# Designs tried in a protein design chat: VH-VL binders against q8ixk2r445to577. Part 21

Target 1, 133 residues: q8ixk2r445to577
Amino acid sequence: FFGMLQNKGLTDYCFDYNPPDENQIVGHQVILYLCHGMGQNQFFEYTSQKEIRYNTHQPEGCIAVEAGMDTLIMHLCEETAPENQKFILQEDGSLFHEQSKKCVQAARKESSDSFVPLLRDCTNSDHQKWFFK

## First folded at step 12 (VH-VL)

Design ke17
Fold by ESMFold2, fold request of step 13:
Structure ke17 (fold): chain C 133 residues (1-133), chain A 120 residues (1-120), chain B 107 residues (1-107)
Amino acid sequence: as target 1 above (133 residues)
Amino acid sequence: EVTLKESGPALVKPTQTLTLTCTFSGFSLSTFGMGVGWIRQPPGKALEWLAHIYWDDEKYYNPSLKNRLTISKDTSKNQVVLTMTNMDPVDTATYYCAHKLYPGRAFDIWGQGTMVTVSS
Amino acid sequence: DIQMTQSPSSLSASVGDRVTITCLASQGIRYYLAWYQQKPGKAPKLLIYGASRLQSGVPSRFSGSGSGTDYTLTISSLQPEDFATYYCQQHNSYPWTFGGGTKVEIK
């Protein structure tokens, strides 16, 4: 799958990555932003290794969640996907993080008027449902 | 259908406290993402954002007025209340409340506005 | 605070003209930009959100574009009901701020 990864419940919001330094794409948080398809910030690939890959840029980034954290952070992709970079996009649209046993949910970022994807206990909420467009 | 209506005094003396109520229907401030903001417009001048409250009770204020403003909600009455202290003639304006579907969206439905005049 | 500089402050145009209004933000606002139309004695009406997305019920002659700090509202063929004042607003960062307005008048 390749395209904009859109939230079902938070209409018109997509995964977005806009690192402060385009030459250093590692270590910054993935956000949710109004889907617009302009530039390269909103295009991701879901791979056969269960990665969510930011691959319109070199070196390619892969979304990860560090142990004990709930935020989605950009790491460098590796030949074999590490466990903290594996997500299952299920048929019902839920996005499950295998290592933490939690689901990706749209949540509001405090101190800003923005949303971010965060890990939360899995529910049937449409805010935990995602699809590529 | 989403509707909002502002109510409060039309005349206020300098130094008094203004209390405005926004009564709305067609949505609930318990619904994920939703918010209500207050915007004012002095006669013949541009719009100025004052304050905003979201479904999760997070509140935001224009820092130029932050010591004068208080926003609150009563979800059982479908109301949002704005209080503004130490009114001055320069605060004469039409005051609007407006609906916001969720953070990152714009003010999609506005009340009709209420004119507040501040004079001796 | 993000300053929104809107231009022109006023313009005169004829029915059928193409009208373009610009807003410049003092720093990037990442498409968190809205356009509103306001007629005398009435509340503002949302036209465009997300820089380029038409609000439901808004005619397709209205369009928005731009990125970063530079944004535009275009009316492709001006109609009699479009004579009004137009405002841009950023909602990327608090405080949310409006442009100074553009009054569009007949002739």
Scores: ipSAE 0.061, ipTM 0.711, lowest interface PAE 6.9, mean pLDDT 89
Fold by OpenDDE, fold request of step 13:
Parts: sequence; structure tokens; C-alpha cells
Structure ke17 (fold): chain C 133 residues (1-133), chain A 120 residues (1-120), chain B 107 residues (1-107)
Amino acid sequence: as target 1 above (133 residues)
Amino acid sequence: EVTLKESGPALVKPTQTLTLTCTFSGFSLSTFGMGVGWIRQPPGKALEWLAHIYWDDEKYYNPSLKNRLTISKDTSKNQVVLTMTNMDPVDTATYYCAHKLYPGRAFDIWGQGTMVTVSS
Amino acid sequence: DIQMTQSPSSLSASVGDRVTITCLASQGIRYYLAWYQQKPGKAPKLLIYGASRLQSGVPSRFSGSGSGTDYTLTISSLQPEDFATYYCQQHNSYPWTFGGGTKVEIK
């Protein structure tokens, strides 16, 4: 699966990654923004290694969850996907993070007029449902 | 259809407290993502953001007026209330409340505005 | 605070003219920019959100562009109903701030 990763519960919000430096693509938080399909900022790939890969840049980035965190941060992809980069995109649209045993949910970013994907306890909420568009 | 309407006194004396109520329909502030903001506009001047409240009761204020402003919501009544203390003639303006669908969105639906004059 | 410098403050134009209004932010606002139209005695009306997204019901002659600190509202062919005051607004960071406005008057 590849393309824009859109939230089911929101109107027209997609995973978005726009690092300040195109030459340094890791270490920043993945956010949600209006789906626009322009450029490379909203193009992601779900791989057979259960990665959410940001492969529009070299080296390729993979979404990871750092220890003790609930945010999605861009790391470099590894030859073998590390545990903190493994997600299960389930048939019902839920995006499950294996290591934390939590689901990715659209949430308001504190002190910001923005949405972000955050790890939360898994529910049947459409705000935890995602699909590639 | 989303609608908002501001209500409150048209005339306030200096040093008094202004209380404005925004009554809305077509949406609920219990709904995920929803927000309501207050914006004012002095006659012939530009718009000024005052405060915003989200569905989760998170509140934000313009720091230039922060100590004078209080925003609150009553979800059951579909109302948002703005209070502004120590009113001054310089605060004379049309006051608007407006709807935001989500964080990251703009104010897409506005009330008609209510003119508030501060005068002795 | 993020200052929004809007230019010009006023302009005169004729029906059919191409009109361009610019907003310059004092720092990057990452497309968290909206454009509003306001007619005398009326509330502002949303035209553009997300810097370039046309609000539903707004004529296609309106368009928004820009990135970083520089944003532009364009009216490709001015219509009689377009004579009004236009405002930009950033909501990248609190406090949210508006431009000074641009009054589009009939020439």
C-alpha cells in the first residue's frame, strides 16, 4: 500500500511530513494536515516489513515510536525493521503499533492549532482508522 | 447548517465588564475537533483575534488582553461566553464569534457580529 | 507574536482586472493561512484556507498561493461583487493574527 494515508474520522486529513531541512529528514514529528497530494510530503508506503516508509527521499525514512513517547517520529529505515518501527495496518483500518500495543489516533496537538497522529489505547473510533488514498 | 449569533449589551461604561454570549446551532462543542473563537473589529480597523475554545475545553487567549478575557462553553446550551473586564472606549468594536471545524482549519462560519460601544 | 504585513492597504481596480494581495508573515507559518472577504456592515467570509484551498461555494476566480512567509490572494477577474476588504490570517501559532486588510475599491 502506498500514497496518502488519510484518517477516516476526519474530513480530509492525511499523514504529513515536512522536515525543515531536506538533507536532514529524521528526528521530526509526523503531523496531520489537509490532504493535498502535492509534492512528497504526504506520500507514504506500508511495506512487507510492516514499516510506514517515507521513501521520497534518500536515505529513506521510517516512522518510529521512541521509548516512552506517544508521537510518531521519523527515523532512518533499517535493513531489518526494528520493533519500534513495526505497525500493523489491519483490515478494519486500525493502525496498530506492535511494540506499544497501542493504536494510532488523530489527536489535537497541545498548544497548536493542529492535528497529529498519537498512540492511544485501541478503540473502535474512526479517528483510529486509516486508509491509503 | 451552522449558525452563530452574538448577544450582549450594546453599551458598556468604562471599567465595567462586558459579557458576550455566542449561541450556535448546527454543531456541538462535544464533537471532536470543534472550536469557537471570538474576534473583534474596531470601526474602520482590522480584525483582532481575542480567544478560542475547543471541544475539549482547551482555551487560548490573546496575550495583549489575556488578563481581561475569559472564555467558557456550555455544551448543553450550545453557547460560548466571553467576558472582558475593565472595558475602555478603545475596546469599542464589533465582536464576532466564529466556528472552526478542526484544528488547522480557518473560521469558516461567522456570526453577524454585535456592536459594543464603551462610553460614559 | 507573528506580524502579518498585508499589502497594499488599498487599491483601485476595474471589473475584469486581475487583483493580487500579499501577506508577509514575520516568520514561517507553514500554510496555516486563511483569506477572508468582508463587505461593509457584514461579517468576514472565508475564501481560502490552508493557504490555497478554496472554501466551498467560493468562486474559482479566487485563489491562494504561497509558502513560508509569503502568501498571495489572487482574483483572476474582478467582479462587481468583489469590491470589499480582504484580510489574511495566520493560525500557525498563538496569538492568531490578522493582516491590516486590503480595501479593493472601484476605479
Scores: ipSAE 0.901, ipTM 0.957, lowest interface PAE 0.5, mean pLDDT 96
Fold by OpenDDE, fold request of step 13:
Structure ke17 (fold): chain C 133 residues (1-133), chain A 120 residues (1-120), chain B 107 residues (1-107)
Amino acid sequence: as target 1 above (133 residues)
Amino acid sequence: EVTLKESGPALVKPTQTLTLTCTFSGFSLSTFGMGVGWIRQPPGKALEWLAHIYWDDEKYYNPSLKNRLTISKDTSKNQVVLTMTNMDPVDTATYYCAHKLYPGRAFDIWGQGTMVTVSS
Amino acid sequence: DIQMTQSPSSLSASVGDRVTITCLASQGIRYYLAWYQQKPGKAPKLLIYGASRLQSGVPSRFSGSGSGTDYTLTISSLQPEDFATYYCQQHNSYPWTFGGGTKVEIK
């Protein structure tokens, strides 16, 4: 699966990553923004290694969850996907993070007028369901 | 259809507290993502954002008003209340409440506004 | 706070004219920019959100563009009902702030 990763429960919000430096793409938080499909910021790939890969840049980035955190941060992809980069996009649309045993949910970003994908306890909410567009 | 309507006193004395109520329909502040904000406009002047409250009771205020503002919601009544203490003639303005669908979105539906005059 | 500077403060135009209004932010606002139209005695009406997204029901003659600190509202062909005051608003950072407004008057 590849393309824009859109939230089912929201109107027109997609995963978005826009690093400040195009030559250094890791270390920043993935956010949600209006789906536009322009450029490289909203193109992701779900791989056979269960990665959510940001492959429009070299070296390629993979979404990771750092210890003790609930945010999605861009890391470099590895030859073998590390445990903190493994997600299961389930048939019902839920995006499950294997290591934390939590689901990715659209949530309001603190002190910001924006949405972000955060790890939360898994529910049947459409705000935890995602699909590639 | 989303509608909002402001209500409160048209006249307030200096140093008194203004209490405005926004009564809305067509949406609920129990719904994920939903928010209501207050914006004012002095006669012949530009718009000024005052405060915002989200469905999860998160609140934001304009710091220029020196902690004079309090915003709250009553979901069961579909109301948002704004209080502003120590009113001054400079606070004379039309006060609006407005709907915001999601964080990251603009104010898409506004009330008609209520004129508040501060005078002794 | 982020200051929003609109230019011009006022302009005179005729029906059919192309009208351009500019909003300059004191800091980058990352497309968190909205445009509103306000007529005398009425509440503001949302025209554009996300810098370039046309609000539902708004005529296609309205468009928004820009990035970083510089944004523009364009009316491709001014209609009689478009004579009004226009405001930009940033919501990239708290406090949210509005521009000073641009009054579009009949020439």
Scores: ipSAE 0.898, ipTM 0.956, lowest interface PAE 0.5, mean pLDDT 96
Fold by ESMFold2, look of step 12:
Parts: sequence; C-alpha cells; structure tokens
Structure ke17 (fold): chain C 133 residues (1-133), chain A 120 residues (1-120), chain B 107 residues (1-107)
Amino acid sequence: as target 1 above (133 residues)
Amino acid sequence: EVTLKESGPALVKPTQTLTLTCTFSGFSLSTFGMGVGWIRQPPGKALEWLAHIYWDDEKYYNPSLKNRLTISKDTSKNQVVLTMTNMDPVDTATYYCAHKLYPGRAFDIWGQGTMVTVSS
Amino acid sequence: DIQMTQSPSSLSASVGDRVTITCLASQGIRYYLAWYQQKPGKAPKLLIYGASRLQSGVPSRFSGSGSGTDYTLTISSLQPEDFATYYCQQHNSYPWTFGGGTKVEIK
C-alpha cells in the first residue's frame, strides 16, 4: 500500500513527518495532521516486511517503537525489518505493533495543538482504525 | 448548530477578580477532540489569546498572564469559566470564547464577545 | 513565543481588485495557521484553517497559501462585503499568537 495513512475516527487526519533537518531524519516523532499531500510529508508505504516506510527520502525511514515506549519515531530502514518496526494492518483497520502487542491510536500530543499516533491497548475504537488513501 | 455566548460583568474596578462564563450549545466538551478558548481584544488593538481547555481537561494559559488566569469547565452545564485576578485598566477589552473542533483546527465559531471595562 | 508579523497594516482597494495579505512567523509553524475576518463591532470569522483549507460557507474567492514561516491570504476579486480587518493566527506553539491585523479599506 502507498499513500496517505488516514485515521478512521479522525477523518481528514493523516500520518505526517516533517523532520527539522531533511539530512537527519531519524529520532523524531510522527504526528497526525490535516491530510493535504503537500511537501511529501504525508506519503508512506506499507511493505511486505510489515514496515511503514517514509520513502520520499534516501535513505528511507521506517517507523519504530522503542522497547517500553509508546511513541512512533523514525529510524532508518534495514534490509531485514527489526521487530520494533513491524506493524500489522489488519482487515478491521487496526494497526497492530507485533513486538509490543499494542495498537496504534490517535491521541492528543501533550503540550501541543496536535494529534499523534501512540501505542495503546487494543480496543474497538475508530481512533485505532487506519487506511491508505 | 454550534453557538457560544459570553456572560459576566461589564464593569470591574482595579484589583477585582473578573469571572466570565462561556455558555455553549451544539457540542459537548466531553466529545473527543473538542476545545474552548478565550481571546480578548482591547479597543482598536489586535487579538490576544488567553487560555484554552481541551475535552481531556488539559489547560493552557498565555504565560504573560498565567498567575492571574484560571480556566475550568462544567460539562453537564455546557459551560467554560475564566477567572482573571487583579484586574487593571490595561485589561479593558472585549472578551470572546471560541470553539475549536479538534487539535490542529482553528477557532471556527466565536461568541459575540462581552466588553469588560476596568475603571475606578 | 512565536511572533506573527502581518503586512501590510492597511491597504486601500476597489471592488474587483486582487488583494494579498502576508504573515511572517518568527519560526516555522508547519501549516498551523488560520486566517480570520473581522468587521467593526463583530466577532472574528474563520476563513482559512490549516494554512490553505477553506472554512465551510466561505466564498471561494478567498484562498490561503504558504509554508514554514511565510503565509499569504488572497482575495481574488474583492467584493463590497470584504472590507474588513484580517488577522492571521498560529497555533503551532503555546502561546498561540495573532498577527497585528490588516485593514482593507475602500479606495
């Protein structure tokens, strides 16, 4: 799948990545923002290795969650996807993180006027449902 | 149909505490994403953001006024209350409350505003 | 704090003119920008959110553009009801801040 990764419960909100330095894309948090398709900040690929790739940049970035954390951060992709970069996009739209056994949910980012994707216990909430557009 | 209305005193004396109530309809602050903010405008001057409260009860204040402001909500009454202590003539302004649908959106519906004059 | 420098402070225009108003943020605000119209004695009215998204019920002659620190509101063909003061506002970082306003007057 390739395109803008959208939230079902927050229609018109997409995964967005805008690192402060385009030459250093790792270590920053993915956010949710109004879907616009501008500046290539909102284009992601879901791969056969279960990665969510930020592939408008070389080297490509892959979304990861560090052990014990709930935030989605950008790492460099590797030839074989590490366990912390594997997500299952299920038929019901849930986005399951295999290593943590948690689901990606839209949530408000502390101290900002932004939504962010965070790992939470899996529920039936539309805020945990995602699709490519 | 979303509406908001500000209520409170039109005249306060210096050092008094101002309490403004925003009464709204057409939405609930228990609804995921919703927020209400307070903005003021001195006569002939630009708009100034004062405070914001989100549905999750997180509150944010303009730091230049932080020690003077308290924002709270009563979801059952569809009200947001702003309290501002130690009023000064410089605080004379029209005070607005405004609705925000989600984080990342803007103030899409405003109350008509209430003029507060601070004078001895 | 992010300062919003709005220009011009005022302008005179005729019906049918194309009007352009700019806001410069003191640091990047990532499309967290809104434009409001305010007529004397009235509350502000939202025109544009997300830098370029037209609010429901706002005429299509209004448009927004920009990125980073530089943002623009354009009125493609000014109408009599458009004579007002316009404000930009960032909500990227607390405190949220407004520009100083641009008064659009009848020439």
Scores: ipSAE 0.460, ipTM 0.827, lowest interface PAE 2.2, mean pLDDT 90
Fold by OpenDDE, look of step 13:
Structure ke17 (fold): chain C 133 residues (1-133), chain A 120 residues (1-120), chain B 107 residues (1-107)
Amino acid sequence: as target 1 above (133 residues)
Amino acid sequence: EVTLKESGPALVKPTQTLTLTCTFSGFSLSTFGMGVGWIRQPPGKALEWLAHIYWDDEKYYNPSLKNRLTISKDTSKNQVVLTMTNMDPVDTATYYCAHKLYPGRAFDIWGQGTMVTVSS
Amino acid sequence: DIQMTQSPSSLSASVGDRVTITCLASQGIRYYLAWYQQKPGKAPKLLIYGASRLQSGVPSRFSGSGSGTDYTLTISSLQPEDFATYYCQQHNSYPWTFGGGTKVEIK
């Protein structure tokens, strides 16, 4: 699966990554923004290694969850996907993070005019449903 | 249908405090995502954002106004109030309140605006 | 603060013309850019949000594009009712800021 990763509950919002330096793409937080289909900031790929890759740059970036955190941060992809980069996109649309045993949910970012994907306890909320478009 | 309307004095003396009220309908500030902002425009000049308040009572102000602003809401009355202290002739402008949906949206519905003149 | 530099400040055009207005941000605003139309004595009207999304009820001759710091409003074929002042606005970071405006006048 590849393309824009869109939330079901938060209609018309997609995964978005816009690092301050296009030549150094790691270490920043993935956010949600209106799906616009322009540029490369909203293009992601779900791989057979259960990675969510930001593959418009070389070396490629993979979304990771750092220890003790609930935010999605861009790391470099590795030959073998590390445990903190593994996600399961399930049939019901839920995006499950294997290591934390939590689901990715569209949530309000504090003190910001934006939403972000955060790890939360898994529910049946549409805000935890995702699909590629 | 969402509507907003500004009310307050048309004339304020220098050093006095301006109090403006935005009365709205068609939405509630108890609803997630709802927000109301104030924007002003001096005659013949560009727009300037002043303050914004969200449904959860989170507030933001333009720092250029040196903490002269206070924004508050009365959800039961569907009103947002803006106070601006130590008014000066340079603050003469049309003042607008406007609806903005959180997140990542723009001011989609505006009041008609109210002209405020600061003069001795 | 993020400064929004809008250009040109004014332009003259005829009905049917293609009109382009540019807004340059002092730093990246990640598509948090809106365009407004304002006529004399009236409140601003939202045209475009999210840099490229057409507000409901706005004619399709209006379009927005851009990324990073550089954004553009385009009127594909200017109509008589389009003569007005246009403003861009960023809401990527507080304080939210507007461009200086572009007055579109009859040639």
Scores: ipSAE 0.117, ipTM 0.754, lowest interface PAE 2.9, mean pLDDT 93

Design ke17
Fold by ESMFold2, fold request of step 13:
Structure ke17 (fold): chain C 133 residues (1-133), chain A 120 residues (1-120), chain B 107 residues (1-107)
Amino acid sequence: as target 1 above (133 residues)
Amino acid sequence: EVTLKESGPALVKPTQTLTLTCTFSGFSLSTFGMGVGWIRQPPGKALEWLAHIYWDDEKYYNPSLKNRLTISKDTSKNQVVLTMTNMDPVDTATYYCAHKLYPGRAFDIWGQGTMVTVSS
Amino acid sequence: DIQMTQSPSSLSASVGDRVTITCLASQGIRYYLAWYQQKPGKAPKLLIYGASRLQSGVPSRFSGSGSGTDYTLTISSLQPEDFATYYCQQHNSYPWTFGGGTKVEIK
């Protein structure tokens, strides 16, 4: 799958990655922003290794969740996907993080006027349902 | 149809506390994504953001007025309340409440505003 | 605090003119930018959000553009009802701040 990764419960909001320094893509948080389809900030690939890959920029980034954290952070992709970079996009639209056994949910970012994807206990909420466009 | 209306005193004496109520209809502040903000405008001057409250009860204040402002909501009454302590003549302004659909969006529906004069 | 500098502070124009208003942020605001129209004695009215998205019910002669620190509101063919004061607003960082306003007057 390749395209804009959208939330079912938040119409017009897409995964967005816009690091402060274009030459340093590692270590910053993914947000949800109004889908615009322009530029390279909102295009992601879901791979056979269960990665969510930011591949419109080199080097390519893969979304990870560090142990004990709930935030989706950009790491470098590796030849074999590390466990913390593996997500299952299920038939019902849920996006399950294997290592933590939690689901990706749209939530408000503290101290910001932004939505962000965060790990939460899995529910049947539309805010935990995702699809590519 | 989303509407908001500000209510409160038109005249306040220096050092008193101002309490303004925003009563709204056409949306619920328990709905995911919703927010209400307060903005003021001194006569002939630019707009100034005061405070914002989100559906998840998170609250944010203009730091230039920090410790003077308190914002709260009562979702059962469809109301947001702003209090501002230690009023001064420089706080004379029209006070607006405004609806915001989601984080990342803008203030799309405003109340008509209420003029508050601070004088002896 | 992010300072928003609007220019010009005022302008005179005729019906049918193309009008351009600029807003400069003191640091990048990543499209967290709105434009409002305000007539005397009235509340502001949202025109543009997300820097370039037209609010529902706003005429297509209004458009927004820009990125980073530099943003522009354009009125392609000024109409009699467009004589008003226009404000930009950033909501990238707290406190949210407005520009000083641009008064558009009939010439």
Scores: ipSAE 0.475, ipTM 0.835, lowest interface PAE 2.2, mean pLDDT 91
Fold by ESMFold2, fold request of step 13:
Structure ke17 (fold): chain C 133 residues (1-133), chain A 120 residues (1-120), chain B 107 residues (1-107)
Amino acid sequence: as target 1 above (133 residues)
Amino acid sequence: EVTLKESGPALVKPTQTLTLTCTFSGFSLSTFGMGVGWIRQPPGKALEWLAHIYWDDEKYYNPSLKNRLTISKDTSKNQVVLTMTNMDPVDTATYYCAHKLYPGRAFDIWGQGTMVTVSS
Amino acid sequence: DIQMTQSPSSLSASVGDRVTITCLASQGIRYYLAWYQQKPGKAPKLLIYGASRLQSGVPSRFSGSGSGTDYTLTISSLQPEDFATYYCQQHNSYPWTFGGGTKVEIK
């Protein structure tokens, strides 16, 4: 899968990554913003290793959740995907994080005018449903 | 249909506290994503953002107002209240409340505005 | 604070003209940019959000473009009802700030 990763319940919002320094893509939080397709900020690849890659840039970034955290942050991709970078995009649209056994949900970002994807206990909420566009 | 209406005094003396109420219909501020903001416009001048409150009760203020602002909501009454302390003649303006559908969107529906004059 | 500089501050144009209004941010604001139209004695009306997305019910002659610090509102064929003052607004960073306005008048 490659494209813009959109939320079903929060219509017209997509995964967005716009690090303040385009030469340092690691360590910043993924957000949700209006799907627009401009620049390289909203294109991701879901790989056979169950990674969500930000691969419009080299070196490539992979979305991770650090132990005990609920935020999605950018790490460097590794040759073999670490467990904290593995997500299952299920048939019902839920995005399941294997290591934490939680689902990605659209939520409000505490510090800015945006939504963010966060890990939460899995539910049937449309705010936990995702698809590539 | 979303509507908002500002209410409060038309005339305030310097040093007094202004209290403005935004009464709205067509949405609930308990609904995920919803927000209401306050913007003012001095006569013949540009717009200035004052404060904003979201459905989750997070609040944001223009820091240039020296902590003079307080925003709150009463979702059962469909109201947002702005207070502004220590009014000064330079605060004379039309005050608007405005709806914001989600974070990342703009102010899509505005009230008609209420003119507040601050004078001796 | 992010300063928003609009240019021109005013312009005169004829019905049918293509009109462009620019807004320059003092720092990058990504795509957190809106355009509003305001007629005398009325509240502002949202035209464009997300830098380039047309608000529902707004005529297609309005369009927005830009990135980084430079943004443009274009009216492709000016109509009599478009004579108004136009404001840009950034909401990338608090405090949210507006441009100084551009008054579009009949030539």
Scores: ipSAE 0.091, ipTM 0.711, lowest interface PAE 5.4, mean pLDDT 88
Fold by OpenDDE, look of step 12:
Structure ke17 (fold): chain C 133 residues (1-133), chain A 120 residues (1-120), chain B 107 residues (1-107)
Amino acid sequence: as target 1 above (133 residues)
Amino acid sequence: EVTLKESGPALVKPTQTLTLTCTFSGFSLSTFGMGVGWIRQPPGKALEWLAHIYWDDEKYYNPSLKNRLTISKDTSKNQVVLTMTNMDPVDTATYYCAHKLYPGRAFDIWGQGTMVTVSS
Amino acid sequence: DIQMTQSPSSLSASVGDRVTITCLASQGIRYYLAWYQQKPGKAPKLLIYGASRLQSGVPSRFSGSGSGTDYTLTISSLQPEDFATYYCQQHNSYPWTFGGGTKVEIK
């Protein structure tokens, strides 16, 4: 699966990554923003290694969850996907993070007028449903 | 379908507290993502954001007004209330409340505004 | 606070003219930019959100563009009903701030 990763519960919101420096693509938080498909900022791929890759150019970025955090942060992809980068995109649209055993949910970003994907206890909420568009 | 209407006193004396109520329909502040904001505009001048309240009761204020503002909501009544203390003639303006669908969106529907004059 | 500087503060134009209004943010606002139209005695009306998204019901002659700190509102062919004051607004960070406005007047 590849393309824009869109939330079911929201109207027209997709995974979005916009690093301050195009040459330094790691270390920043993935957010949700209006789906526009412009550039590679909203282009993601779900791989056979259960990674969510941010497809730009080499080196490739993969979404990771850092220890003790509930945010999705961009890391470099590795030859073998580390445990904190493994997600399961379920049949029902839920995006499950294996290591934390939590689901990715659209939530308001604190101190900003933005949505972000955050790890939360898994529910049947449409705000935890995702699909590639 | 979404409508908002501001209500409150048209005249306030200096040092008094202004209380404005925004009554809306067509949406609920219990709905995920919803927000209502207050914006004012002095006669012949630009718009100024005052405060915003989200569905989850998170609130934000313009720091330039030095903690004079309080925003609250009554979801059951579809109302948002703004209080502004220690009013001054410089606060004379048209006060608007406006709807915002989601974080990341803009104020897409506005009330007609209510003119508030601060004078002794 | 993020300062929004609109230019010009006013302009005169004729029906059919191409009109461009610029909004400069004091720092990057990452497309969290909206444009409003306001006519005398009326509330502002949303035209553009997300820097370039046309609000439903707004004529296609209106368009928004830009990135980073520089944004523009364009009216491809000015119509009689377009004479008004236009405002940009950022909501990238609190406090949300508006531009000083641009009054589009009849030449």
Scores: ipSAE 0.840, ipTM 0.937, lowest interface PAE 0.6, mean pLDDT 95

